VH-VL binders against q9umr5. Designs and how they scored, part 481

Target 1, 268 residues: q9umr5
Amino acid sequence: SYKPVIVVHGLFDSSYSFRHLLEYINETHPGTVVTVLDLFDGRESLRPLWEQVQGFREAVVPIMAKAPQGVHLICYSQGGLVCRALLSVMDDHNVDSFISLSSPQMGQYGDTDYLKWLFPTSMRSNLYRICYSPWGQEFSICNYWHDPHHDDLYLNASSFLALINGERDHPNATVWRKNFLRVGHLVLIGGPDDGVITPWQSSFFGFYDANETVLEMEEQLVYLRDSFGLKTLLARGAIVRCPMAGISHTAWHSNRTLYETCIEPWLS
Key: E = the ipSAE of ESMFold2; O = the ipSAE of OpenDDE; V2 = 0.75 times the mean of E and O plus 0.25 times the DockQ between their complexes.

## First folded at step 23 (VH-VL)

Design yj13 (framework fv_nofazinlimab; at its last look DockQ between E and O 0.78; V2 from the best seeds 0.84)
Fold by ESMFold2, look of step 23:
Structure yj13 (fold): chain C 268 residues (1-268), chain A 123 residues (1-123), chain B 112 residues (1-112)
Amino acid sequence: as target 1 above (268 residues)
Amino acid sequence: QVQLVQSGAEVKKPGSSVKVSCKASGGTFSDYAISWVRQAPGQGLEYLGEIIPMWHTRNYNKKFKGRVTITADKSTSTAYMELSSLRSEDTAVYYCARTKYDILEGFSDFDYWGQGTMVTVSS
Amino acid sequence: DVVMTQSPLSLPVTLGQPASISCRSSQSLVWSHGNTWLNWFQQRPGQSPRRLIYKVSNRDSGVPDRFSGSGSGTDFTLKISRVEAEDVGVYYCMQGTHEPYTFGQGTKLEIK
């Protein structure tokens, strides 16, 4: 009776990370087939995002084929960018709810312990020199690094984010927009106490301007130009925003109240 | 200056479980991943899994079908590996080792190892 | 799983002579377009493994310059230019490019 659910994990994750989420779904929607994709686990989550998109695409095709009435996606952190790319590149996807669980949809510009863990000798102000180079683009975190002070370099060097946002001209932009717009609902989840996604409003398609002032989704050029369909989706009533305070980045998939409030209503 | 010190040898019966500790010193515990590797007597090395305390993530070698649990306690700079449903073929020396995930300088895999913990499974 | 095959498995050598150990992988160890996470470890009798070489050819701090690593793709080599008594032990290659990480079977180096 319930549509199958496909879960796409984030950086350094494995299927174990979603054990509580699976329990919640089983309790509230018994009989639902839930698949946590076990690709690009651990270290392999640092592989280029287009490589990950290709692998996840191959894995979701048979699941979607067996469910002609549709599927739901729950995509966590970096996984939300993988899923958004899937919705664009797949001509034949049948996704009803795309649930973006604290994902850096407009990119990342964080100077947190997490950044220092991967780049111990760098600061966010100079990381653009590494990330906007061929070296840096071999790693997933640099594929969505978004330095608001080096927009020309971002637009020229980003092999992933600038393309799926329609911020750089490419021949597939019209087809990708059409494919993305076939989704039933876009459910955006995140909150101010996340502690990793910076700015946290990136989970809601907000981001910094050149003065590091957060502009909300409706103030973004990609929204105003409707470059990949956000304005169209909002006008249809297909975008759901579900912010929740008090949840750290690693706890989004293990909080019962978050599940009941923001996820459960969309698992038809 | 970096040291990984493991708990002492264990003798266990088939069907029971064992928990081995690995205490890190001489560095910042949260800067590293901690991995577990075993070596049966006279045999080669086999990877079990890793934990990344900073990211709260774990990744296991699927060969062990959920028998391995790896945990960490940041306040004591200690990682733990628990192996359940023990069999005689689990008799081995169990090592912890660390990895530094430095993207610019490159991944530094297993640059330091613990002294090893002998686990003997016999009836 | 990526299979790592070492040869020889037993390597008797005369003091002061060179030694060479081969390691082959069942698939490419290139990360994407550049990096190759291939490591070499030494395990002396009764001791834990010690890393000698990382990223194919980079010697760890404190490793004598008589040790060198080379190779690409699927074929890799550890060389010891002049074997010394302290080099006795088992040598393992290990790949970190693909999950799960895997080791070669080991090469036991002995003084004849």
Scores: ipSAE 0.819, ipTM 0.896, lowest interface PAE 0.9, mean pLDDT 92
Fold by OpenDDE, look of step 24:
Structure yj13 (fold): chain C 268 residues (1-268), chain A 123 residues (1-123), chain B 112 residues (1-112)
Amino acid sequence: as target 1 above (268 residues)
Amino acid sequence: QVQLVQSGAEVKKPGSSVKVSCKASGGTFSDYAISWVRQAPGQGLEYLGEIIPMWHTRNYNKKFKGRVTITADKSTSTAYMELSSLRSEDTAVYYCARTKYDILEGFSDFDYWGQGTMVTVSS
Amino acid sequence: DVVMTQSPLSLPVTLGQPASISCRSSQSLVWSHGNTWLNWFQQRPGQSPRRLIYKVSNRDSGVPDRFSGSGSGTDFTLKISRVEAEDVGVYYCMQGTHEPYTFGQGTKLEIK
């Protein structure tokens, strides 16, 4: 039988967005038990990510316990960060494939309609004043805001991304790395036509330097230092990168070609 | 002048489906979320669900167990609410309302409402 | 789901006299960042609901200053300093902090 699949949604999202994905899985892997976690739906997805991690942890623990052979995670957008953190704090998870579906794994620094929608009166260049305040860090979107022009503020004020990345020293860094490395495969999915994840390479742990030049995963300090295990995972052949063009952010979970190419191979 | 204009009254048989429309004007459709609320005769208000056209995301009140489907057409600035497997208890006036999301200023919940659409379910 | 409990459910008032409506939530409506998503709506006979107050105490544009909202945590109040004939209708509190959004039972304001 196929391993159970757990799905974690993104910002402002719910289980409804994954109806097509469920159909694809059912068709190609009949009998697969798929659980889309309806937690922190809608505006509640704006709650602090650590709060979300705790909630999702409580939900996945029973599922994992009933699946001793392992489970697969499909985590979309903001959910990908939640899942990465989840795997970092869980010392007993049994995740075979962690599929990060268009997630801002290295953070967000967008200046798109996405940002304008959430912050109608703000520009990305000024958002650091908000997001790196104690008040701002109570919002999920600020928990992975990564301003390349204010690195010191990011490193000191980011209560989530900087920690799970091991960019700021903390007493759990070694343990979190150990836990995360329990994953069988890390499948990174994203693409240049996403329109929301900015830069889109963030889905592959690429990101801006101080000049807003996009650097690849292998050029990132978190990789070079192996702060949370990316270098180790790559060395063991556990990282899969699946870029795809022509897919908007809201369509990653509802594209058949994407599913067949980037998701399906890792559900066995 | 912001307006939400809903479709006309409906009379339906039990087991059938109804689809109500809500056309928004006087603002940018994609800047808002559209929610649906119903009110049975002489009763209070009940939240059905919400759609954010910009994100194509939808959230439903789980009480309805999948009977509610909310959609939106950005090209026409129109939101839709479909309720299936109708029963007599679904007889109500159905309202659409908009919500503005703003992290800094806070959420502006249901600042404008449609005129309501009466849906009668009768055998 | 969060239960919103209004009191009273019926509110007969003499013209020119003050009115007060209470709304209690079954759990706190405060987010960790401090915001509270509590709204008050007025529904006149035969009309759609109209928002009067948002975020506990903010009046919508065009809402007379005789209307005021207050409260915190789980206890909220709508006050009308001097009731007028046009204030007849049903008033609802609503929370937007927890999914799904929920309304109070409504308070029917009538003139004695």
Scores: ipSAE 0.908, ipTM 0.947, lowest interface PAE 0.6, mean pLDDT 96
ESMFold2 (binder alone), look of step 23: mean pLDDT 89; pTM 0.922
OpenDDE, look of step 23: ipSAE 0.904; ipTM 0.946
ESMFold2, look of step 24: ipSAE 0.800; ipTM 0.888
ESMFold2 (binder alone), look of step 24: mean pLDDT 89; pTM 0.922

Design yj14 (framework fv_nofazinlimab; at its last look DockQ between E and O 0.93; V2 from the best seeds 0.83)
Fold by OpenDDE, look of step 23:
Structure yj14 (fold): chain C 268 residues (1-268), chain A 123 residues (1-123), chain B 112 residues (1-112)
Amino acid sequence: as target 1 above (268 residues)
Amino acid sequence: QVQLVQSGAEVKKPGSSVKVSCKASGGTFSDYAISWVRQAPGQGLEYLGEIIPMFHTRNYNRKFKGRVTITADKSTSTAYMELSSLRSEDTAVYYCARTKYDILEGFSDFDYWGQGTMVTVSS
Amino acid sequence: DVVMTQSPLSLPVTLGQPASISCRSSQSLVWSHGNTWLNWFQQRPGQSPRRLIYKVSNRDSGVPDRFSGSGSGTDFTLKISRVEAEDVGVYYCMQGTHEPYTFGQGTKLEIK
């Protein structure tokens, strides 16, 4: 039988967005138990990511317990960060494939429609003043805001991304790394035509340097220091990169070709 | 001068579907979310769901068990609410309303409402 | 779901006298950042609801000064300092902190 699939949604999203994905899975893998978690839907997806991690943890623990052979995670957009953190804090998870679907794994720094929608009077160049405040960190979008021009503020004020990345020292860094390394495969999906994830390479742990030059995963300090296990995962062949062009951010979960190419192979 | 103009009254048979429209004017459609609320005769207000047209993300009140579908057309600044498997208890005035999401200013819920659309479900 | 409980459900008031409506939520409406999404709506006979107050105490444009909102956590109040004939209608509190959004039962304000 197929391993159960757990799906985690993105910012301002809900289970409805995954109706096509459910159809694809049911068609290609009949009998698969797919659970799309309707937690922190809509505006509640703006709650602090650690709060979301706790909520999702409570939901997935029973599912994992009933699936001793393991489960697959499909985590979309902001959900990908939630899932990564989830796998970092859980010392007993049994995740075979962690599929990160167009997630800002290395953070976000862009004047996107999402940003303009949420911060109509702000630009990415000034958002650090908000996001790196204690008040700002009470919003999920700020929890993974990564301003390359204000690295000190990021490292000191980021209460989520900097911690799960091991970019700021904390007492759980070693344990979180150990926990995350329990994953069988890390499948990274994204593409240049996303339009939201900025830079789009963030979905592959690439990101801007201080000159806004995009560096690859292997050039990142988190990789070089193996702060949360990326280097180790890559070395054992556990990281899969699946870039795809021509897909907008809101279409990643509803594209059949993308599903067949990047998702389906890892649901066995 | 913001206005939400809804479609006209509907009379439906049990088991059928109804689709109500809500056309927004006087503002930027994509900057807001559109919510639907209904009110049975002589009763209170009940939230059905919400759509963010810019992202096409949707959130539904689970009480309706998938009978509600909300859509939006940005080109016409129009939101739609479809309710299927109609029953007599679905007889109500259905309202659309807009919400502004601003992290700094806070969420401005339901600042403008449509005029309402009466939906009558009867045999 | 969060239950919003209004009291009273019927509010007969003499013209010129003050009125007060209470709204209690079954759980806190405060987010971690401190915001509280509690709104008050007025629905006059035969009309659509109209927002009077947002975020507990902010009046919408065009809303008379005689209307005021207050409260915190789980207890909220709408006050009308001097009731006028045009104030007749049903008033609803609404929480937008938790999905799904929920309304109070409504308070019917009538003139004695």
Scores: ipSAE 0.888, ipTM 0.938, lowest interface PAE 0.6, mean pLDDT 96
Fold by ESMFold2, look of step 23:
Structure yj14 (fold): chain C 268 residues (1-268), chain A 123 residues (1-123), chain B 112 residues (1-112)
Amino acid sequence: as target 1 above (268 residues)
Amino acid sequence: QVQLVQSGAEVKKPGSSVKVSCKASGGTFSDYAISWVRQAPGQGLEYLGEIIPMFHTRNYNRKFKGRVTITADKSTSTAYMELSSLRSEDTAVYYCARTKYDILEGFSDFDYWGQGTMVTVSS
Amino acid sequence: DVVMTQSPLSLPVTLGQPASISCRSSQSLVWSHGNTWLNWFQQRPGQSPRRLIYKVSNRDSGVPDRFSGSGSGTDFTLKISRVEAEDVGVYYCMQGTHEPYTFGQGTKLEIK
């Protein structure tokens, strides 16, 4: 019998977006209990990510309790950041595979259609003025805004990303790292044609330096310092990188080839 | 000038489905969410769900989950609402309306409405 | 679901006199940043709804200044300072703070 699968959606999403993914799982792993968490749907996905983490934590506890052998997480876009925070704050999670489906794990810095849609009069070069304020940090999209040209503001103002990455000192850093390291596998999925995650390598813990040159995961300070366990996980062979070209941001959960290649093998 | 023009009235049998269209003109179609609201004869307004055409995301009122499907065609600037397994209680005028999600200015809910489409469910 | 309760449900008013419509929500409509997504709509006989007020008190373009909105938390009011013949119709409050969006039952404004 297969471990239960918990699905966490992204910005402006709801359980509807995962109908094809559910179908694929049912076809290849019949009998798998799949729960798409129906929380913070639609506009409520703009609520602060720590509020979302608290709500999702409450929802996953009974599912994990009913499955002592473990569960899998499939977490899409913004949902991948929620899930990573869950793995850090839960002392007793039993997650085997954490599948991060095109999530901005190192943050977002792009003049994307999402940015234009939510901030019609802003651009990536000036959004830090909004996002790196107490007011801005109460919106989820600002919780992972990462302007490489204002790193000191990011490190000081980020209420979410800088903390879960261990980029800013906090008293829970050791406990969060210990908790995160209990995951069985970290499966990173994304690709160059995503069109929203910017840089797309953020889905693999890559990100811009101050010159907007992409540094890969192994070149990031958070990796080198092992701030939350990435170096340790890689050394264990627990990190799987599964890039795929030709998939737009809204199609990751509805592409059968992507599912068969990157997701299916990890749904034991 | 923003305008939302809906398809014409429909008469349907119980158990069938109906698909209502909402064509938008004026402004950029992908800048808005398109929502659907219905009004039974002599009754109040009830929200069904929304679609964000730019991102292909949909959010449904759970009262109608499983029976309502909202889609959009960006090339024709048209949103569609399909309601299946029709019952006599589904007899209503169905409206489309739009929302702008501007964080700095605040959400602008249902600033423009279509003219409405009467759907009658009878044997 | 957030329940929106309007009172009165029927409001006969003499031309030129003020009118006031109350809307109460079953839970706070304050968004996490102090914003409140409460809207007022007017539906004239035989027509589609038209938005009058958004964010509690902001009047839409083309809405006469005799219409005003106020309130906070769970209690909201739409006022018409002097009712005119064209104001006949049904008025709805709507909350957009919580999914799903919900409307009040409506208040039918009639001229006596």
Scores: ipSAE 0.717, ipTM 0.852, lowest interface PAE 1.0, mean pLDDT 92
ESMFold2 (binder alone), look of step 23: mean pLDDT 89; pTM 0.925

Design yj15 (framework fv_nofazinlimab; at its last look DockQ between E and O 0.85; V2 from the best seeds 0.00; counts 0 for: unsure alone 74.3 < 75)
Fold by OpenDDE, look of step 23:
Structure yj15 (fold): chain C 268 residues (1-268), chain A 123 residues (1-123), chain B 112 residues (1-112)
Amino acid sequence: as target 1 above (268 residues)
Amino acid sequence: QVQLVQSGAEVKKPGSSVKVSCKASGGTFSDYAISWVRQAPGQGLEYLGEVIPMFHTRNYNKKFKGRVTITADKSTSTAYMELSSLRSEDTAVYYCARTKYDILEGFSDFDYWGQGTMVTVSS
Amino acid sequence: DVVMTQSPLSLPVTLGQPASISCRSSQSLVWSKGNTWLNWFQQRPGQSPRRLIYKVSNRDSGVPDRFSGSGSGTDFTLKISRVEAEDVGVYYCMQGTHEPLTFGQGTKLEIK
């Protein structure tokens, strides 16, 4: 039998967005128990990510307990960060494959339609004034805002991303790294035509330097320092990168070719 | 200046479906979310769900257990609400309403409403 | 779901006199630091609801200053300093802090 699949949605999303994914899984892996977690749906997805992590943890614990052989996680967009944090704080998770589906794993920094929608009077260049305030950090979108031009503010004010990345020292860094390393495979999915994740390489732990040059995962300090286990995972062949062009952000979970190429191989 | 114009009254049999439209004008359709709220005769207001055209996302009140489908067409600036498996208890005036999300200024819920669409479910 | 409880449900008022409606939520409506998504709507007979107050105490454009909103946490109040004939209708509080959005039962304001 196939291992259960747990799905975590993105910003302003709900289980409805995954109807095609469910169809694909049912067709190719019949009998798979798929649970799309309807937690923090809609505007609730704007709540602080740590709050979301706690809620999702409560939901996945009983599922994992009933699946001693392990489970798979499919986590879309903002959900990918929630899942990474979840795996960091859980010392007893049994996740075989963690599929990060177009997630801003290294953060977000761009003047996208999404940004303009949520911040109609702000540009990415001055959003740090909002996002790195105590008030801004009460919203999920600011929890992974990563301004390469204000690194000091990011490191000191980011209450989520900087911590799960191990970029700011904290007493749980070693334990979180240990917990995250329990994952069997980390499957990173994204692409250049996403249009939302900025830069799109963030889905692969690439990101801007101070000159807005995109550096790869292996050039990032979090990798070089192995602050949360990326270097270790790569070394043991546990990281899978699956880039795909021609897919917009809202289509990652509804593309059959993407599913067959990047998701299905890891559902066992 | 901003207007939400809904489709006309409907009379339906139990077990059938109804689809109500809401056309927005006087603003940028994609900058807002469209919600649906209903009101049974002589009763209060009940939230059904929301669609965000920009994100192609939908969120529903779980009370309706999958009977509600909310969609949006950006090309026509029109939102739709479909309710299936109709019951007599679904007899109500259905409203669409606009919501603005702004992290800095806050959530502006239902600043404009449609004129309402009466849906009558009777055998 | 968050339950919104209004009181009174019926409010007969003499013209020119003040009116007060209470709205209580079953849990705190505070979102971020200081932000509370509590709204008040007016529904005149035969009309669609109209938003009067947003974010606890902010009046919408065109709303007379005789209307005022106040409160915090779980307790909120809509006040009308001097009721006019055009104020007849049903008033609803609504919370937008928690999904799903929920309304109070409504308070029917009538002229004595």
Scores: ipSAE 0.906, ipTM 0.947, lowest interface PAE 0.6, mean pLDDT 96
Fold by ESMFold2, look of step 23:
Structure yj15 (fold): chain C 268 residues (1-268), chain A 123 residues (1-123), chain B 112 residues (1-112)
Amino acid sequence: as target 1 above (268 residues)
Amino acid sequence: QVQLVQSGAEVKKPGSSVKVSCKASGGTFSDYAISWVRQAPGQGLEYLGEVIPMFHTRNYNKKFKGRVTITADKSTSTAYMELSSLRSEDTAVYYCARTKYDILEGFSDFDYWGQGTMVTVSS
Amino acid sequence: DVVMTQSPLSLPVTLGQPASISCRSSQSLVWSKGNTWLNWFQQRPGQSPRRLIYKVSNRDSGVPDRFSGSGSGTDFTLKISRVEAEDVGVYYCMQGTHEPLTFGQGTKLEIK
């Protein structure tokens, strides 16, 4: 029988958004228990990410307890950051595959439809004034805003991303790294036509330097210092990269070819 | 001026479905979420769910999950609500309304409402 | 679901006199630390609801200054300083802090 699958949604999502993904899993892995978590739906997806992590943690505990041989996570967009934090804070997780489905793992810095929709009078160059304030950090999108031109403000003000990346010193860093490293596989999915994740390489732990040149995962300080275990996972052969062109941000969980190529092989 | 114009009254039999339209004008359709709210005769207001046309997302009140479908067509600036497996207790006026999700100004819920569409379910 | 409880449910008022409507929520309506998305709507007889107040105390455009909103946390009030004939109708509070969005039962304002 197949390990249970837990699905964690993204910004302005709900469990309904994953109906096609559920169909694909049921077709290819019949009998798999799939739980699409029905938490922080709609507007509540804008709540601080640490609140979301706590709520999702409470929901996954009984599922993991019923499956001592392990579970898989499929975590979409913002949900991939929730899941990475879960892997860090849970000393008792039993996740085999962590499937990060077009998630802004190194943060977000783009004048995207999401930004313009939520901040109609702002643009990426000035959003740091809002996001790197106590007010802004009360909203999830600001918890992973990563302005490469205001790194000092990012490092000081980020209540979430700088912490789970190990970019700011904190007393839990060693324990979080140890917990994260218990994952079996990290499956990174994303692509250049996403249109929302900016840079799209954030889904693969790439990100801008101060000149907006994209540095790959292996060029990032957090990788080189192995701050949360990324270098260790890569050396162990536990990181799978599955880029795919031609998929927009809202289509990752409803594209059959993407599922078959990047997700299906990891749902043991 | 912002205006939400709904389709006309419907009379339906139990077990059937109804689809109500809501056409928006006087604003940018994709800047808003479109929500549906109903009011049974002599009763209060009840939220059904929303659609966000910009992101192709839908969020439904769990009470109506499995029976309600809310969609949007950006090309016509029109939102739709379909309720299936109708029962007599679904007899109500159905309203559309809009929400602006602005982080700086705060959420602006239901600043404009449609005129309402009476749906009567009787055998 | 967050339960919104209004009192009174029926409010007969003499023209020119003040009116006050209470709305209580089963949970705090504070988003995190600052925002409270508590709204007030008016439904005149035979009409669609109309928003009067948003974010607890902010009047919408075209709403007379005799309407005011106040409150915090779980306890909110709509006041009409001087009731006029056109104020007849049902008043609803609504919370936007928690999914699903929920309304109070309504308060029917009538002229004696």
Scores: ipSAE 0.812, ipTM 0.894, lowest interface PAE 0.9, mean pLDDT 92
ESMFold2 (binder alone), look of step 23: mean pLDDT 87; pTM 0.911

